# VHH binders against q9y6x5: the designs that were tried, part 454

Target 1, 379 residues: q9y6x5
Amino acid sequence: LPPKLLLVSFDGFRADYLKNYEFPHLQNFIKEGVLVEHVKNVFITKTFPNHYSIVTGLYEESHGIVANSMYDAVTKKHFSDSNDKDPFWWNEAVPIWVTNQLQENRSSAAAMWPGTDVPIHDTISSYFMNYNSSVSFEERLNNITMWLNNSNPPVTFATLYWEEPDASGHKYGPEDKENMSRVLKKIDDLIGDLVQRLKMLGLWENLNVIITSDHGMTQCSQDRLINLDSCIDHSYYTLIDLSPVAAILPKINRTEVYNKLKNCSPHMNVYLKEDIPNRFYYQHNDRIQPIILVADEGWTIVLNESSQKLGDHGYDNSLPSMHPFLAAHGPAFHKGYKHSTINIVDIYPMMCHILGLKPHPNNGTFGHTKCLLVDQWCI
Key: E = the ipSAE of ESMFold2; O = the ipSAE of OpenDDE; V2 = 0.75 times the mean of E and O plus 0.25 times the DockQ between their complexes.

## First folded at step 23 (VHH)

Design la12 (framework vhh_7uia_1; at its last look DockQ between E and O 0.89; V2 from the best seeds 0.74)
Fold by ESMFold2, look of step 23:
Structure la12 (fold): chain B 379 residues (1-379), chain A 123 residues (1-123)
Amino acid sequence: as target 1 above (379 residues)
Amino acid sequence: QLQLVETGGGLVKPGGSLRLSCVVSGFTFSSYHMAWVRQAPGKELEWVSTIQASGGYEYYEDSVRGRFTISTDNAKNTLYLQMSSLKPEDTAVYYCARTQYKYSGEWTPFDPWGQGTQVTVSS
């Protein structure tokens, strides 16, 4: 009865979509398992940082993936969604698939989870797909289930990543009920297909499955733009990341750049690095730039007068609109249990427990997830 | 060589229908998202619709939603745009183009593009 775990992410799945839309398949999954209604993610509430926080149990300042766009001043290296494969960026932490497959007689498999196609500490997932957003969910699932069934040493930890509802959330906005209802129905059908495939392969009863997400989505508008060009000349700074958390590397006196930005908009907080609120756990890494700009919910920082996005994320992690959910099913989990909230960093020590792995030092608290698990005394 | 060839444009009366085709060669069609983009006379380029070629996920600009349908035939390496309830403001050169969604929530720039096909909606 070996302990196996499949970790699934549907990118940009806001927690309250569960209450505001119909999910017959996901609701059946939850009914037979557990639900955490809100997962408090890490600041900034972006894709690369939060997916890495799930699998390392670390705040962004500690795992080193601090944004979707980064600059390291010491090495002069740049990170972006088109330049994300240098192990340098990922090596400040050890993700769970590396720990898993370095333990005797185990393999890991991955279908597109951020970082799984990168050698981290000279170790890459035993089986993986190179990232390609155009590969269907069906093909990702078929590869994962094949590896779970047909590998020596056996695959005990697997990941599966899907880009929706993030892509549609950005395009339409979470308040577009007609388009989001259509999109979310398709996602629920994929969850139904996942469960059906696992049942047909005889995996369902003995595989632990977590379905979660990295962040939510908030509505944006052309009426809520912050134009940096109206406040400061491009020549005074290097822009490392733009919206909704801009990362500013001054080219002139830092105080002068700060003063030009601090009154740019009442809908934007401007922080010197040392003044970033402690509750963000977002200060102690060289990849965090000397000045960050944090837009209010639903506001977009731009260099011109227009924006194409109707939905976005990356805002303050205290905002409910930024929170995903977590659902889980399998022999490790209770049936029909609902939990209010956990921190996203708590997922890692829980997963290590399920898999019988010794967790690396991390920021998670195992006690926050004990009540989800059948083998723990919750009270 | 990468090649995208649009056909199916023409003159049509308001309320009419057209089906645009884009035949693709030189790359693995199912490994990308494919898009329709249009340029009306004297106007900027306007995104119309995008589809994940392999998975069938599709996106529409608001003014065409419910009137246009994007689709693919992977066996023929062909992208389609079924246009119905056409209006004079749909008059444009229609291009097919390749793109891809990235982890960051951004789409790659459209590259390559087709030569375009003219759609004219007039009485």
Scores: ipSAE 0.703, ipTM 0.874, lowest interface PAE 1.2, mean pLDDT 93
Fold by OpenDDE, look of step 23:
Structure la12 (fold): chain B 379 residues (1-379), chain A 123 residues (1-123)
Amino acid sequence: as target 1 above (379 residues)
Amino acid sequence: QLQLVETGGGLVKPGGSLRLSCVVSGFTFSSYHMAWVRQAPGKELEWVSTIQASGGYEYYEDSVRGRFTISTDNAKNTLYLQMSSLKPEDTAVYYCARTQYKYSGEWTPFDPWGQGTQVTVSS
């Protein structure tokens, strides 16, 4: 039987939550598998981009999902939560579920992983759920496990997405111990449910399971706001994305707009597109706007209205608060092994290896994950 | 046609309790998060609580946590807000609404809203 892999994402699960809170179920999962303590995600550290990076192994500039909100100046198209179904946005890369189906004539399944309900390169996940936050984790899990067990061709790759602790992180802030303890307890219970169901179905020993996240969460405050309206008139630009990385489309001369913004706040870096730091790998895509504003950790870019969020993400991907973790269990993985750090793009070639897929060109390094795998030599 | 009808409001003394109900028609609870919001005189609309009807996940603003409990009866298509230890600052018109959490971390409200129910906490 072909190897099977379930990729699970708990949105906004900051890596250090593992150190600061109790996760008996997740810890048990880790004890029987592997842990990567920190995963360096891609810039910007947002949901759509990072989830697509996980499944493509590409930086955002390469796979073309460069933000949660995008604008293409040539086609005049917009991308957002309410408008994410156009393959135009996704077709600059080939996600692993498409590869899985096209290379091996297998099936893929998805429970609300970003992009899985879109035909990418004229291929849509064999089984998928349209995104609906109101659908319980249990129902999502039930569908995924049903597809894993009863599909023909067999489902060999599946994704499962859950919105917590991101939603709560935004609402309460990651430093709210009382509320976040409650939320994270629930998440751990969900992991327990996942493991229990897999055991009940006889999948646990044979299914490879990766539990990870797309980004962390940093504490925000009403005392740390950057008001763009204080620096530039809104008539001079179109705002494509706002915080903590603003995407600016000038309506007047770019240089003029830049000059108005460059000294707007000591807690915000302003970059012309060509001057964006190389380490971000965030330059070589037309969907990246001419000017980007990058707020410092914990600072929020606003217009006239203050932000209601006490936590946010999207900041510099070198910040530990932005980093998720990765845990894995299954035949492909060692037991009781911990690794310090990998890049989020490294997950793709690892998954391809596990599934026996030929990876598309990607930015991941398979060598970074070799020590996690039982069939690889770890130096 | 979609309809939301809030009831259960009234005048109560500080420390008292009220139970609000929101009966919905024209849609299924399980397809949406349901939220309570409130607006006090001269103040902005304030989020109070949200529930994932299908999964029972609950969210509360800090000011009401421990005092308010949101719940649903899917069979009755009814959303509830049990309010206890009420305070004068809880005085507001309370509305129920459909909402959905988005990938981007934003909550999207849906129209229509109910007429609201007045809650007044006063000694």
Scores: ipSAE 0.666, ipTM 0.914, lowest interface PAE 0.6, mean pLDDT 94
ESMFold2 (binder alone), look of step 23: mean pLDDT 82; pTM 0.825

Design la13 (framework vhh_7uia_1; at its last look DockQ between E and O 0.88; V2 from the best seeds 0.77)
Fold by ESMFold2, look of step 23:
Structure la13 (fold): chain B 379 residues (1-379), chain A 123 residues (1-123)
Amino acid sequence: as target 1 above (379 residues)
Amino acid sequence: QLQLVETGGGLVKPGGSLRLSCVVSGFTFSSYYMAWVRQAPGKELEWVSTIQASGGYTYYERSVKGRFTISTDNAKNTLYLQMSSLKPEDTAVYYCARTQYKYSGEWTPFDPWGQGTQVTVSS
């Protein structure tokens, strides 16, 4: 049988939730597999960019999905979560499901992973669900397992996406133990259902399963607002994205806009594009705007209004609050092994190895993940 | 034709209970999040509660948590709000509305809205 892999994302699952809340089902999954305690994700620490980095192994500047909201000055196109299906935005990289299903006798399946309902390089996932956040986890899982078990050619790579704990993290904040405990217990029950369904279908022993996330979540507050309108009139720029990384397209001289913003708040860094720190790997793409504003952890950039969010993400990717975890189980993985950290871009070459695929050029390092794998020497 | 029709409002004494209903037609009810919002005269709209129609995941505004329960009957395309321990400050027009959660962590604007049903809590 060809090797099979299921990649699962629970959006906004902060790494330290594992230490601060109870996860009996996930802990059983980890006990029989591997854990990476922290995954250092890519800047900006937003949903579309990080999900695409997982499946391409590329930094955002290289795969072209540089934010949840983007603008291309040449084509005048806009990208948003309500306007994300134009292949133009996705075509700067080749995600693993495209490479997989172009192999002889293989197909790919997807339940709502970002990009899987888009024809990237004229190729859409062989089986997919159109994005709809109201579709239950049970229905997503039923479709994925049906496709894994009943497709010809066989599905060898599948993705499954769930919106929690991101939605609750934004609504309540990660420090709301009462609400987050209830939400995280429900997620653990879903992981239990996943494992039980795979066992019932005879898939558990021969399917590799990765459970991970794209980013964490930090606490926000009405006491930590940066009022952009108090520093600069909105007529001087076009706002492409707002918080916590604002993307500013000047309508007047760029230096004049920069000077109006640079002292706006001690809790915000203002960068000209060429001055963006090299460690962000966030400079070499035309979709990155001439000025970005990066709020400090827990601060929210607003336009003379309050924020409805009590938690947010998108901040500096060095912040532990922005980091997810990775857990994995299956024939490719050791049992009971814990690893401290990897980079999120390292997941792609590891997945390619497991599936026997030749990776496209990428920013990941296979050596960072080889200790997770039974067929590799550690160190 | 897309319609949201609220019923079940009325006059009730403090500490009392009331059950609001919202019957939906013209769209697939189970494909959306459904919400209750309220507005007292001359005040801003206030979000009350939201439910994922298909999966039953619920969210509550802080002041109503523990007193109000949002639910659905998907076979009847009906949204409910069970209101208990009512207070004078709960007096408002209550609207049902449709929304959706997006990858970006944002909710779509409430669209469409019902016509509203008046809830009055007074002695």
Scores: ipSAE 0.649, ipTM 0.853, lowest interface PAE 1.5, mean pLDDT 93
Fold by OpenDDE, look of step 23:
Structure la13 (fold): chain B 379 residues (1-379), chain A 123 residues (1-123)
Amino acid sequence: as target 1 above (379 residues)
Amino acid sequence: QLQLVETGGGLVKPGGSLRLSCVVSGFTFSSYYMAWVRQAPGKELEWVSTIQASGGYTYYERSVKGRFTISTDNAKNTLYLQMSSLKPEDTAVYYCARTQYKYSGEWTPFDPWGQGTQVTVSS
């Protein structure tokens, strides 16, 4: 039987939550599998970009999902939550579920993973759920496990997405111990439910399961605001994305706009596109706007009104608060092994290996995950 | 036809309790997040609480946390707001509304919402 892999994402699960809160079910999962304590995600540290990086192994500049909100100047198209179905945005890369179906004539399944409800390279996941945040984890899990068990061709790759603790992180801030404890307890219970379901169905021993996240969460405050209106008039630019990384499309000379913004706040770096730091791998895509503003950790870029969010993400991907974790269990993985850090793009070649797929060109390094795998030599 | 009907409002003394109800028709709220919002005289609309009906996740505005409890009865397609330890500053028209959470971390605008029910907290 072909190997099977379930990729689970709990949106906004900051890595250090594992250290600061109790996760009996997740810890048990880890005990019987592997843990990567920190996963360095891609810049910007947002939901659409990072989820696509996980499944493509590419930096954002390469796969073309460079933000949750995008604008293409040539086609004049916009990308957002309400407009994410156009293959135009996704076709600059090949996600693993497409590869899985095209290379091996297998099926893929998805429960609300970003991009899975879009035909990419004229291929859509064999089974998928349209995104609906109100659908319970249980229902998503039930569908995924049903597809894993009863599909022909067999589902060999599946994704499961859940939007907590991101939503709560935004609402309460990651430093709210009372509220976050409650939410994270629920998350742990969901992991318990997942494991129990897999055991009940006889999948647990044969299914590879990865539990990870796209980004962390940092504490924000009304005392840490950067008001762009204090620096530049709205008539001089179009705002494509706002905080904590603003994408600026100048309506006047780019240099003029840059000069108005460059000293706007000591807690914000302003970059011309060509001057974006190389370490971000966030330059070589036409969807990246001519000017980007990068707020310091915990600072929020606003216009006229203050943000009501007490937590946010999207900041520098080198910040620990932005980092998620990765845990895994299954035949492909060791038991009781912990690893310090990998890059989020490293997940893709690992998954390809597990599934026996030839990976597309990617930015991941398979060597970074070798120690997690039982069939690899770890030095 | 989409309809939300709020009930349960009234006049109470400080420290008192009220239970608001919102009966939904024309759609299944288990497919949405349901929220309570309120508007006091001369003030802006204020979010109070949200619940994911299918998953039971709840969210509260800071000033009402610990005093208000949002809940649902899926069988009755009804949203509730149990309010305790009421304060004069809780005086407002309370509305129930539907919303959704987006990948980006934003919430969809409230739509639809009901006619509201008046809550008055006064000595």
Scores: ipSAE 0.820, ipTM 0.935, lowest interface PAE 0.5, mean pLDDT 95
ESMFold2 (binder alone), look of step 23: mean pLDDT 83; pTM 0.840

Design la14 (framework vhh_7uia_1; at its last look DockQ between E and O 0.83; V2 from the best seeds 0.74)
Fold by ESMFold2, look of step 23:
Structure la14 (fold): chain B 379 residues (1-379), chain A 123 residues (1-123)
Amino acid sequence: as target 1 above (379 residues)
Amino acid sequence: QLQLVETGGGLVKPGGSLRLSCVVSGFTFSSYWMAWVRQAPGKELEWVSTIQASGGYTYYERSVKGRFTISTDNAKNTLYLQMSSLKPEDTAVYYCARTQYKYSGEWTPFDPWGQGTQVTVSS
């Protein structure tokens, strides 16, 4: 039978939660599989961009999903989580489910991974759920397992997305031990249910399962606000995205807007697009606005003093607080192996290898993940 | 037409219990998150609790956690709030409302709202 892969994301699952909280079910999963303790994600460390980087192997500038809120000056199109279905935004790359289902006798299934309900290059996931956060994990898993067991042509690649611990991380902040402990315990129970469902349906022995995330979470505070209204009048720019990486489209002379912003706060870096650090790989796309503002970890860019989030992400991708983990189990993976770090873009060529797919050009390095795989020389 | 109708309010002594109900019509109840929000006399609206209507995840405001329980009966399109260990500061008009969570980490504005039911906690 062709190899099968289930890719699971728990949004906002910071890597060090594994060390600081108890996960009996996830630890059992890891014990019989592999763990990558830190995955270095892509800048900006936001949900849409990093989920697309996982499935394309590309930096944000290369796949075109450069933020959760975007503007294209040529077409005058806007992207947001309420307006994310236009293929225009997604068509700068080919995600793995498209490549997979274009192979003879293969299909793909999706339970709410960002982009899987969009016809990218005129191809939508063969089986999918439209995004709706009110659908339980149980129903998402039920649909995925039904499709894995009952589809013709067979589903060989499937995805499953869950909103926690991101939602709770934003609401309470990662330092709220009481609430985060409760939330993470519930998530571990869902992982236990996942494994048990796969065992009961006869899928566990021959299905490769990756459990990962897109980013972490850092604590925010009312003591760490950057008020843009103190530095610049709204009439001088269009705000495309606000925090922690603001995207600024000048309405007046760009240099004048830059000069008004550059000394706004010692806790914010202001970049002209051409001056964005090369290590971000975040420059060469028309959707990246002429000026970006990058807040320091834990700082929030606001327009007035009254807005609040207790946890956030999107910061510099060198920050450990922004990094997720990766765990995997299945016939392609070693048992009981732990690895320190990979880049999030490395996941795509590894998945292509597991599935026997030729990867599209990408920024990942297959060699970084060889040690996780039983068929590779690293053991 | 969208309708949310709250019932079950009343007068109760401190330490007592009440159960609020909200009957929903005009939309697919199980496709949304549902919330309870309250407004004390002369005060701003205060979020109380939110539930994934498909029978799932719950959130509680800190001052009500452990005392209030949000639940649904999806077959009857009904949202509940079981309130226990009531305190005078719980006195308010209680509204049910609809919302949704998005990939961006944001909740949509509450829409629609019910007309509210009065809860009064007084000795």
Scores: ipSAE 0.574, ipTM 0.822, lowest interface PAE 1.8, mean pLDDT 93
Fold by OpenDDE, look of step 23:
Structure la14 (fold): chain B 379 residues (1-379), chain A 123 residues (1-123)
Amino acid sequence: as target 1 above (379 residues)
Amino acid sequence: QLQLVETGGGLVKPGGSLRLSCVVSGFTFSSYWMAWVRQAPGKELEWVSTIQASGGYTYYERSVKGRFTISTDNAKNTLYLQMSSLKPEDTAVYYCARTQYKYSGEWTPFDPWGQGTQVTVSS
């Protein structure tokens, strides 16, 4: 029987939550499997880009999902939550569920993982749920497990996505111990439910399960705002994305726009596209706008309006507050092993290995995850 | 036709309690997030609470946390707001509204919403 893998994402689960809160179910999961304490995600540290990086092994400049809001100057198309169904945006890469179906003639299933309800390279997940944030975790889990058990060809790769603790992080801020404790407790209970259901269905021993996240969360404040209107007239540019990384499309000479913004705030770095730091791997894509603004951790870029968010993400991917974790369990993984850090793009080649897939060219390093796997030699 | 009808408002003394109800027709709120918002005289619209009807996740504005409880009866397609320990500053027209959470961490604008019900807290 082909190996099976379930990839689960709890959006916005900051790695250090594991240290600061109790997770009985997740800890049990980890005890019987493996933990990577910190996962360095890709820049920018947003939901669409990082989820696509997980399943492609590519930096954002390579897979083409460079933000939650994008603009393509050639086609004049826009990408956003309300407009994410055009394959144009996704086709610059091949996500693993497509590979899974095309290489092995297997089935894939998805419960609301970003991009899974879009035909990519003319291939859509064999089973998927259209995105609806109001759908319960239980319903998503029920569908996923049903597909894993009853599909022909068998589902060998499945994804499950959940919006917490991201939503709460935004609402309350990650430093709100009372509210975050409640939310994180619920998440742990969901993990318990997941494990219990898998056991009840007889899947637990044979299914590989990865639990991870796309990014963390940092505390924001009304006292840490960067008002662009104080620096440049709105008529001089089009805003493609706002905070904490703003994407600027100049309507006048780029240099003039840059000069107006470069000293806007001591808590914001302004980059011409060609001057974006190499470490971000955020330069070589036409969807990256001519100027980007990168706010310091905890600072919010605004337009004459105050942000109501008490937490946010999207900042420098080197910041620990932006880092998620990875836990895994199943026949492919060791038991009781902890690893310090990997890159988020490293997950893809690992998953390909587990599933017996030939990976597409990617930026991941399989060697970084070898110690997690029972069939690999680890020094 | 989409309709939200709020009831349960009234006059109460400080420290009192009220239970608001919102009956939804034309759609199934279990497929959406439902919210309570309020507008006090001379003030802007203020978010009060949100619930994921199907999952039971709840969010509260800071000033009402611990005093207000949002809940649903899916069988009745009804949203509730149990208010306790009411304060004069809670005086407002209360509206129920539909919304959605997005991947980006944003919420969709409230649409639709009801006619509102008046809550007055006064000694």
Scores: ipSAE 0.852, ipTM 0.932, lowest interface PAE 0.5, mean pLDDT 96
ESMFold2 (binder alone), look of step 23: mean pLDDT 83; pTM 0.843

